# VHH binders against Nucleolar MIF4G domain-containing protein 1 (NOM1), part 3

Target 1, 198 residues: Nucleolar MIF4G domain-containing protein 1 (NOM1), of Homo sapiens (Human) (q5c9z4r362to559)
Amino acid sequence: KKHVKGLLNRLSEPNMASISGQLEELYMAHSRKDMNDTLTSALMGACVTASAMPSRLMMEHVLLVSILHHTVGIEVGAHFLEAVVRKFDAIYKYGSEGKECDNLFTVIAHLYNFHVVQSLLIFDILKKLIGTFTEKDIELILLMLKNVGFSLRKDDALSLKELITEAQTKASGAGSEFQDQTRIRFMLETMLALKNND

## First folded at step 20 (VHH)

Design d1 (from f4 with I108V)
Fold by OpenDDE, fold request of step 23:
Formats: structure tokens, sequence, C-alpha cells
Structure d1 (fold): chain B 198 residues (1-198), chain A 119 residues (1-119)
């Protein structure tokens, strides 16, 4: 555990190959279950904090996951994703804890960017947030679109179109529940801009 | 129960064509990436082609330009049109379901259908 944590603490783009190699060796020396638990725990501790994690550092951590996902096995990314989703559900249910939700969403975004997860996951998440349609949801949607919007448009334009339709419908019905509708408008404009660009 | 059942295999001459089908049941077919794999005698199972839930397709280099993967979500069916068949295409062909939300990972397999290309 200390060894894995130490490796993550030293993680940077220049030493990514070295660190990923060392982790691969650990996977060879230990049970995959133990390593998955240890690695996921360490990653969650590093990436899911009350403060916003620096974007570059976040990308490096998720890139490491992607590398191990592709070199060690799919269980690496799958196990980590499960932990991320579980944590998000917990935080969303019991209230926001600083920037933890944002960090988790950013993790998911980069898991998509680094080809661990497919666009279906992103669309399903966004659809759920449109369903609940709170101020926080709008911010999370915007965060996701900022990180992966163009990629989503390229991967699945039809789903994006449907998502926009749903968002517009929700916006038209929920306007009275928001003191300020500027963020809703901004979200819709952002979505439409993505749809109209290829 | 999740199930994949392949059909359409058989004997064909080199240069011939064959169309494989895979009938899926027990899950929401339209939400899954589907793929074809094959295993030749004495060789490891290898990737042939995949089609995502959104219809994006990928092919192994060895079959690119000759094989076409397609799906009919209304019929819960996956297809593989194989043209310009070669002796080296001889194998048991397997239909596979992707792990939902994950890329390039599969967890459900059919029993396979034998394709024999011989003069």
Amino acid sequence: as target 1 above (198 residues)
Amino acid sequence: EVQLVESGGGLVKPGGSLRLSCAASGFTFSRYTMAWFRQAPGKEREFVSAITYSGSTTYADSVEGRFTISRDNAKNSLYLQMNSLRAEDTAVYYCARGIIYLRDAFDVWGQGTLVTVSS
C-alpha cells in the first residue's frame, strides 16, 4: 500500500512509463484482487478530494489507469470505475462535499478521453442529471461537456441530439424553480453549439 | 438468461461469400457493443470485427475490406458478411457481447459456428 501510494505521489508525465512498469511488476507479484483494491484506494485518495484537483495532475492519474487497463487487464479500469461511481452516488445522495463531485466527474470524463469507458456511460450520466435538473446538475453537465463535449459529438451525434431535446424540455418546464436561468441558457447554448459543430 | 446463438457457418470455396448471424436474447441489445471473434485450429482466438451501440465499426487488418459487420437492433441480431473468403479464414466464429460502458472488453460468448473455406 505504501509502495503504491509512493508511486502515485511521484507520478508525472515524464516518469509515467517507469511508474506504470513498476505497478505492472506489482501486479505480477501479487494477486490482482489485492492490487486492484490497493490501487483503487490510492487513486481515490489522490483524485477525490474536497478541493479541486489540478487538471494536469488529474489527467496523469487517469492516464495511468488507462495504461494499466490496457496492459494489465480490464479489471483495473473496471474496478476503479466502480469505485468512482459508488463514491459519486454516495456524495450525490448525502449532499455535496466541496469539489469531490467535480473531481469524480472529471475522472469519468478522462476515463472516456483515455478510452477506458465508452460514450454510452457519459450519455447515461448526463441523461440522469437532466432528469433531476438541479443547479448542481447543470454545473456538472457543463463540466462534463467542457471536458468531452466535442468527443461526444463525434462519437454519437444522435444521442447528443436527443440529450439536447430532453434538456430543452426540462428547461421549459422547470424555469420557475430557478432564481437565475442564465446557467440553464448557457448549458443549452453549449449543447447546441456542440451539436452544430463537427 | 443472456444468450448468443451463432448461425450461418458452413463450407465455402475460396473467393466465395458467407453471411453469419448472431441472435441475442436476455439483454437490451441496442445498448451493447457486439463483436465477432474466430478461432482457427491450433490457434488462439482472435478479434475479427466489432460494432458499437452507436454503429461505429472496427475490423482486424486481415479482414478489412472483405468483411462487413452490421446489426439490427429491432431483431436483436448481429451479422457478419464475409466476402472473398480465403483458406486462412477457416475457423469457428464466435459472437460476443461487450461489457457495457467499457471499451474493447467482452464478457458473453456464443457457442460458435464453423466456417470452412476449402477448394
Scores: ipSAE 0.871, ipTM 0.926, lowest interface PAE 0.4, mean pLDDT 95

Design d3 (from f4 with F27R)
Fold by ESMFold2, fold request of step 23:
Structure d3 (fold): chain B 198 residues (1-198), chain A 119 residues (1-119)
Amino acid sequence: as target 1 above (198 residues)
Amino acid sequence: EVQLVESGGGLVKPGGSLRLSCAASGRTFSRYTMAWFRQAPGKEREFVSAITYSGSTTYADSVEGRFTISRDNAKNSLYLQMNSLRAEDTAVYYCARGIIYLRDAFDIWGQGTLVTVSS
């Protein structure tokens, strides 16, 4: 456990190959369950916290997951994803502290951009946020689209069009419940720009 | 429980065509990436083609331009149209279903259907 945390604490772009190689060796020397439990716990603790994590550092941690997912085995990504989904469910039901939700969404965006997960996960999350349509949900939709919007259009333009239609319907019904409509309009404009490849 | 059943294999002369089918049981077929793999005797199973939940397709280089993958979500069915068949296409062809949300990960496999390309 302490060795895995030490490796993660030293992680950077220049030493990514060395650290991933050392983790691969640990996977060969220990049970996959113990390694997955240890690695996932350490990564969640580093990346999904109430405090802001430097953007580059978070990307490097998620890139490590992508590397190990492809070099060690799909169980690495699957185990980490299970923890991420459970955390999402908890945050969605009970709320979150500080930057925890933003960090989680950034982790999910990186998992998608680094080819660990499919766009289906992103659309499922976005559809849920559009369904509840709170002011926080709108900010989270914008955060996700900032990180993955062009990739989503490339992968599944039809689902993006459906999402926009759902968002437009919700926005037309939400006027009296919001103090300020500017973020809703910005969200819709952002979505339309992505649909039109703007 | 979900099962995958392939059909449509057989003997075909070089240059001929076959259409493979894979019937899937269970609900939510439309949410999964589906793929075809093949295994010739004495060789490792190799990727042939995949089609995502959204309809995006990929092909192995050896097959591109000759094979076409498709799916019918209303029928829970996956297809592989195989044209311009060559002797090297001789193999057992397997239908596979992806793990939800994950890329390049397949956890359910059919029993396979034999395709023999011979004069």
Scores: ipSAE 0.445, ipTM 0.721, lowest interface PAE 1.7, mean pLDDT 85
Fold by OpenDDE, fold request of step 23:
Structure d3 (fold): chain B 198 residues (1-198), chain A 119 residues (1-119)
Amino acid sequence: as target 1 above (198 residues)
Amino acid sequence: EVQLVESGGGLVKPGGSLRLSCAASGRTFSRYTMAWFRQAPGKEREFVSAITYSGSTTYADSVEGRFTISRDNAKNSLYLQMNSLRAEDTAVYYCARGIIYLRDAFDIWGQGTLVTVSS
C-alpha cells in the first residue's frame, strides 16, 4: 500500500511510463485482486478529496488507470470504476459539502476520454441527474458536458438529442421551482450548442 | 444467465458469401456492445468486428470492406455479413457480448460456428 501510494505521489507526465511500468511489475508479483484493491484505494484517496483536485493531476491519475487497464487487464479499470460509482452514489445520496462529487465526475469524464468506459455510462449518469433535476444536478451535468460534451456528440448524437429533449421537458416543469433559472437556461443552451456543433 | 448462440456457418467457396447470426438471450441487448471474433486452427482468437450500443462499427483490417456487422435490437440478434470470403477466413466464429460501460471488453461468448472457405 505504501509503495503504491508512493508511486502515485510521484506521478507526472514525464514519469508516467516509469510509474506504470513499476505498477505492472507489482501486478506480476502480487495477486491481481490485491493489487486492484490497493491501487483503487490509493487512487480514490488521491482523487476524491474535499477540495477540487487540480485538473492536470486528475488527468494524470486517470490516464494511469487507462494505461494499466490496457496493459494489465480490464479488471483494473473495472474495479476502479466500480469504486468511483459506489462512492458517488454514497456521497450524492447523503450529501457532501466539499468537491468530492465534482472530483468523481471528473474521474468518470476522463475514464471516458481515455477510452476505459463507453459513452453509455455518461448518458446514463446524465439521465439520472436530469431525472432528479436539482441545482446540484445541473452543476454536475454542466461539469460533465464541459469535459466530454463534444466527444459525446461525436460518439452518440442520437442519445444527446434524446437527453436534450428530456432536459427540456424537466426544465419546463420542475424549472419553475427554482428561484434562479439562469443555470437551467445555461445548461440547455450548452446542450443545444453541442447538438448543433456550435 | 445470458446465452449467445451463433448460426449460419458452413462451407463456402472462395469469393462466396455467408451471413452469420447470433441470438442473444436477455432483455437488455440494446445496451451492450456486441462483437464477432474468430479462431482459426492453430491460431489465437482474433477480433473481427464490433458494433456498439449506438451502432458504431469497427472492423479488423483483414475484413474491412468485406464484412459488415449489424444488429437488430428488437430481435436480440447480431449479424455478420461476410462477402468475398477467402481461405484465410476459415475459422470458428464467436459472438461476444461486451461488458456494460467498458470499452473493448467482452465477457460472454457463444459456442461458435464454423466457417470453412475452400475450393
Scores: ipSAE 0.861, ipTM 0.921, lowest interface PAE 0.4, mean pLDDT 95
Fold by OpenDDE, look of step 20:
Order: sequence, then C-alpha cells, then structure tokens
Structure d3 (fold): chain B 198 residues (1-198), chain A 119 residues (1-119)
Amino acid sequence: as target 1 above (198 residues)
Amino acid sequence: EVQLVESGGGLVKPGGSLRLSCAASGRTFSRYTMAWFRQAPGKEREFVSAITYSGSTTYADSVEGRFTISRDNAKNSLYLQMNSLRAEDTAVYYCARGIIYLRDAFDIWGQGTLVTVSS
C-alpha cells in the first residue's frame, strides 16, 4: 500500500513508463485482487479530493490506469471504474461540499479518452443527468462535453443527436425551475455546435 | 444467465463462402459490443471481428476485405459473412459478448462452431 502510494506520488509523464512497469511487477508478485484493491484505493484517494485536481495530474493518473488496463488486464480498469461510479452515486445522491463530483466526472471523461470505456457509458451518464436536469446536472454535462464532446461526435453522432433532442425537450419545460437560463442555453449551444461540427 | 449459440459452420472448399450466426439470449443485446474469435488446432484463440453497440466494425488484418460482421438487434443475432475462404481460416469460431462500457473486453462466449476449409 505504501509502495503504491509512493509510486503515484511521483507520477509524471516522464516517469510514466517506469512507474507503470513497477506496478506491473507488483501485479506479478501479488494477487490481482489485492493489487486492484490497493491501486484503486490509492487512485481514489489521489483523484477524488475536495478541491479540483490539476488537469494534467488527473490525466496522468487516468493514463496510468489505461496503461495497466491494457498491459495487466481488463480487471484493472473495470475495478477502478466500479469504484468511481460507486463514489459518484454516493456523492451525487447525498451531496458534496467540494469538487469531488467534478473530479469523478473528469476521471470518467479521461477513461473514455484513453480507450478504457466506451462512448455508451458517457451517453448513459449524460442521459441520466438530462433526466434530472438540475443546475448541478447542467454543470456536469458541460464539464463532460468540454472533455469528450468532439470524440463523442466522432464515435456516435446518432446518439449525440438523440441526446440533444432530449436536452431541448427538458430545457423547454424547465423555465420556472431556473433563475438563470444562460447555462441551459450555453449547454444547448455547445451540444448543437458539436452535432454540426462547428 | 446470458447464452450465446453459434451456428453455420461446416466444410467448404477454398474460395467458397460461409455465413455464421450467433444467437444471444437476454434483453439488452443492442447495448453490447459483439465479436467473433477463432481458434485453429494447436493455436491460440485470435480476434476476428467486432461490432459495437453503435454499429462500428473492426477486423483482423487476416480477414479484412473478406469477412463482414453484422448484427440484427431485433433478433438478438450476430453474423459473420465469410467470403474467399482459405485453408488458414480453418478453426472453431466463437461468438463473444463484450463487457458493457468497457472497450475491447469480452466475458461471455459461445460453444463455438467448426469451419473447415479444405480441397
């Protein structure tokens, strides 16, 4: 546990290969279950904080997950994803005072960017948020689109189109629930720009 | 429990064609990536082709241009059209279902169907 945490604390782009190699050796020396638990715990501790995690640092951590996912086995990414989703559900339902939810969404975005997860996951998440359609949901939708919008358009234009239609429908009925409609408009504009490849 | 059942295998001459089918149980077939793998005698199982939930397809270099993967979500069925068959295509062909939300990962397999290409 201490060793894994130490490796993550030193994580950077220049030493990514070295650190991933060392982690691979640990996976060879220990049970997959123990390593997955240890690594996931360490990653969650590093990535899911009350403050916004620096963008570059977040990318590096998720990139490491991707590397191990592809070199060690799919259980690495799967186990981490499960923890991320579980934590998100907990925070989303019961509230958070910090940026933990944003950090979790950013993690998911990068898991997609680094080819660990499919676009289906992103669309399902976005659909869920459109369904509830709160101020926080709009914020998170925008965060996701900022990170993966163009990629989503490339991977599944049809699902994006459907998502936009659903968002527009929700927006049209949400006028009384929002004091400021600017964020909703911005979200729709962002989606439409992606759809039209603007 | 989800089950996959392959069919359509058999004996065919070089240059011939064959169409494999895979019937999947369950209600959420359309949400999963599906794939074909094959295993020749004395060799490891190898990837042949995949089709995502959105219909995007990929092929191994060895079958590109000769094989076509497709799916019918209404019938919970996966297909592999194999044209210009070669002796080296001889193998047991397996249908596989992907792990939802994960890329390039499969966890459910059929029993396989034998394809023999011989003069």
Scores: ipSAE 0.807, ipTM 0.894, lowest interface PAE 0.5, mean pLDDT 95
Fold by OpenDDE, fold request of step 23:
Structure d3 (fold): chain B 198 residues (1-198), chain A 119 residues (1-119)
Amino acid sequence: as target 1 above (198 residues)
Amino acid sequence: EVQLVESGGGLVKPGGSLRLSCAASGRTFSRYTMAWFRQAPGKEREFVSAITYSGSTTYADSVEGRFTISRDNAKNSLYLQMNSLRAEDTAVYYCARGIIYLRDAFDIWGQGTLVTVSS
């Protein structure tokens, strides 16, 4: 556990190959289950913080997951994803004043960017947020679109179109519940811009 | 429990065509990536083709341009149209269902159907 944490603390682009190699050796020396638990715990501790994690550092951590997912086995990414989603659901449900939710959301975005997860997950999450349609939901949607919007458009234009329709419908009904509709309009404009651009 | 059942295998001459089918049980077929794999005698199982939930397709280099993967979500069915068959295409062909939300990962497999290409 201490060894894994130490490796993550030194994580950088120049050290990525070395660190991933060392982690692979640990997977060979220990049970995959134990290693998955240890690695996931360490990653969650590093990525899920009350403050916003630096974008570069976040990308490096998720890239490491992607590398191990492809070199060690699919259980690496799957185990981490499960933990991320579980934590996200918990924080989303009970609320957080920190940036934990944003960090988790960014992790999911990069798991998609680094080809661990499919666009289906992103669309399902976005649809869920459109369903609840709170101010926080709008911000999370915007965060996701900022990180993966263009990729989603390329990957599944049809789902994006459907998502926009749902968002428009929701906005037309629930928009009056918002004191300020500026962010809703910005969200819709962002979605439409993605749809209309290749 | 979700089950996959392949059909359509058989004996065909080189240059011939064959269409494989895979019937999937369960719900939400349309949400899963589906794929075909094959295993020749004495060889390891190898990827042949995949089709995502959104309809995007990928092919192994060895079958690109000859094989076509497709799906019918209303029928919970996966298909593999194999044209210009070669002797080296002889194998047991397996249908596979992807792990939801994960890319390039499969966890449910059929029993396979034998395709023999011989003169």
Scores: ipSAE 0.857, ipTM 0.919, lowest interface PAE 0.4, mean pLDDT 95
Fold by ESMFold2, fold request of step 23:
Structure d3 (fold): chain B 198 residues (1-198), chain A 119 residues (1-119)
Amino acid sequence: as target 1 above (198 residues)
Amino acid sequence: EVQLVESGGGLVKPGGSLRLSCAASGRTFSRYTMAWFRQAPGKEREFVSAITYSGSTTYADSVEGRFTISRDNAKNSLYLQMNSLRAEDTAVYYCARGIIYLRDAFDIWGQGTLVTVSS
């Protein structure tokens, strides 16, 4: 466990190949379940904190997951994704005042950008947030679109357009229920820019 | 339990064509990536083609331009149109269903259908 944490603490773009190679050797020397449990726990501890994490550092940790997903096996990505989704469900259901939810969303965005997960996951999450349509949901939608919006359009422009239409309908139906309509307008402007700007 | 059943395999001359079908049971077929793989005797199973939930397609280099993958979500069916067949295409062809949300991961497989391209 401490060896895996040590490797993750030293992770950077220049040493990615060395770190991933050492982790591959550990996978060959130990059970796949033990390694998946250990790696996922260490990555979650590094990436999902109450404090904001530097975006490049988080990207490098998720890139490592993508590398191992392809070199060691799909169970690496599947195990990590399951932990991420469980943590998201818990934080979203019970709320969070820190940066854990933002960090977790960014991890999900990077999993998509680094080709571990499909766009379907992103659309399912966004549709859930549009369905509940709280102020927190609007901020999470904006965070996700900032990280993956153009990639989503490239993958499935029609689904993105349908999502935008649903958001517009929800915003119009909500009317005067929100204390501050500025964030709703900004969300809609952001969505329309993604629809039109490629 | 979801099951995949392939059909349409058989004997065909080089240069000929075949159309493979895969019938899927269960709900939510449209949300899954579907793929074709093949395995020649004594060789590893290899990727042939995939079609995502959104309709995007990918092909192995060895079949691109000759094979066309398609799906009919209303009929829970996956197809592979195989043209300009060569002896090297002889294999058992398997239909596969992707794990939801994950890329390049397949967990449900059919029993396979044999395609023989004889000279």
Scores: ipSAE 0.411, ipTM 0.723, lowest interface PAE 1.9, mean pLDDT 83

Design d3 (from f4 with F27R)
Fold by ESMFold2, fold request of step 23:
Structure d3 (fold): chain B 198 residues (1-198), chain A 119 residues (1-119)
Amino acid sequence: as target 1 above (198 residues)
Amino acid sequence: EVQLVESGGGLVKPGGSLRLSCAASGRTFSRYTMAWFRQAPGKEREFVSAITYSGSTTYADSVEGRFTISRDNAKNSLYLQMNSLRAEDTAVYYCARGIIYLRDAFDIWGQGTLVTVSS
């Protein structure tokens, strides 16, 4: 555990190949279950915290997952994804402190952009947020679209169109519950610009 | 647990056609990427084709233009239309189901159906 945390603390783009190589050697020398448990715990602890994490550092940590997913095996990504999904469910049900939710959404966006997860995960999350349609949900939708919106349109334009339709319908029925409609309008304008490639 | 059962294999002459089917048990078939793999005697299992939850398809270079993957979500079924068959297509063909949300990872496999292309 302490060795894995040490490697993660030193992680950067210039040393990515060295760090990933050392982790691959640890995977060959130890049980895959023990390594997956240790690596996932260390990554979640580093990336999903109440305080803000530098965006480049978070990206580098998630890129490491993508590299190991390819070089060691799919169980690396599967184990990490399971932890991410469990954490999302907990945060969604019970709430979270500070930037924890934003950090988690950014991790999910990077997992998608680095080809560890499919767009279906992103659409399921966005549909859930549209369904509850709170002010916090609007901000999380905007955060996700900022990070992955163009990729989503390229990957599955039909699902994006359906998502926009759901958002429009929900917005039409929700006007009286919001003190300020500006964020709802901005979300819809962002979605339409994304659909039209603006 | 979900089970995948392939059918439609058999003996066919070069240049001929076969249509493979895979019946999936369980619910939520439509949310999974489905794929065909094959394993020739003495060889490693190799990718043939996949179709995503959204209907996007991919093919190995060796089969593109000759094979067509499709799915029928109402019937929980996956298909592979194989045309212009060649001797090198001889293999056991496996149906596979992807791990939900995870890209390029498959965790449930059928027992396989044998396709033999011979004169």
Scores: ipSAE 0.455, ipTM 0.743, lowest interface PAE 1.8, mean pLDDT 85

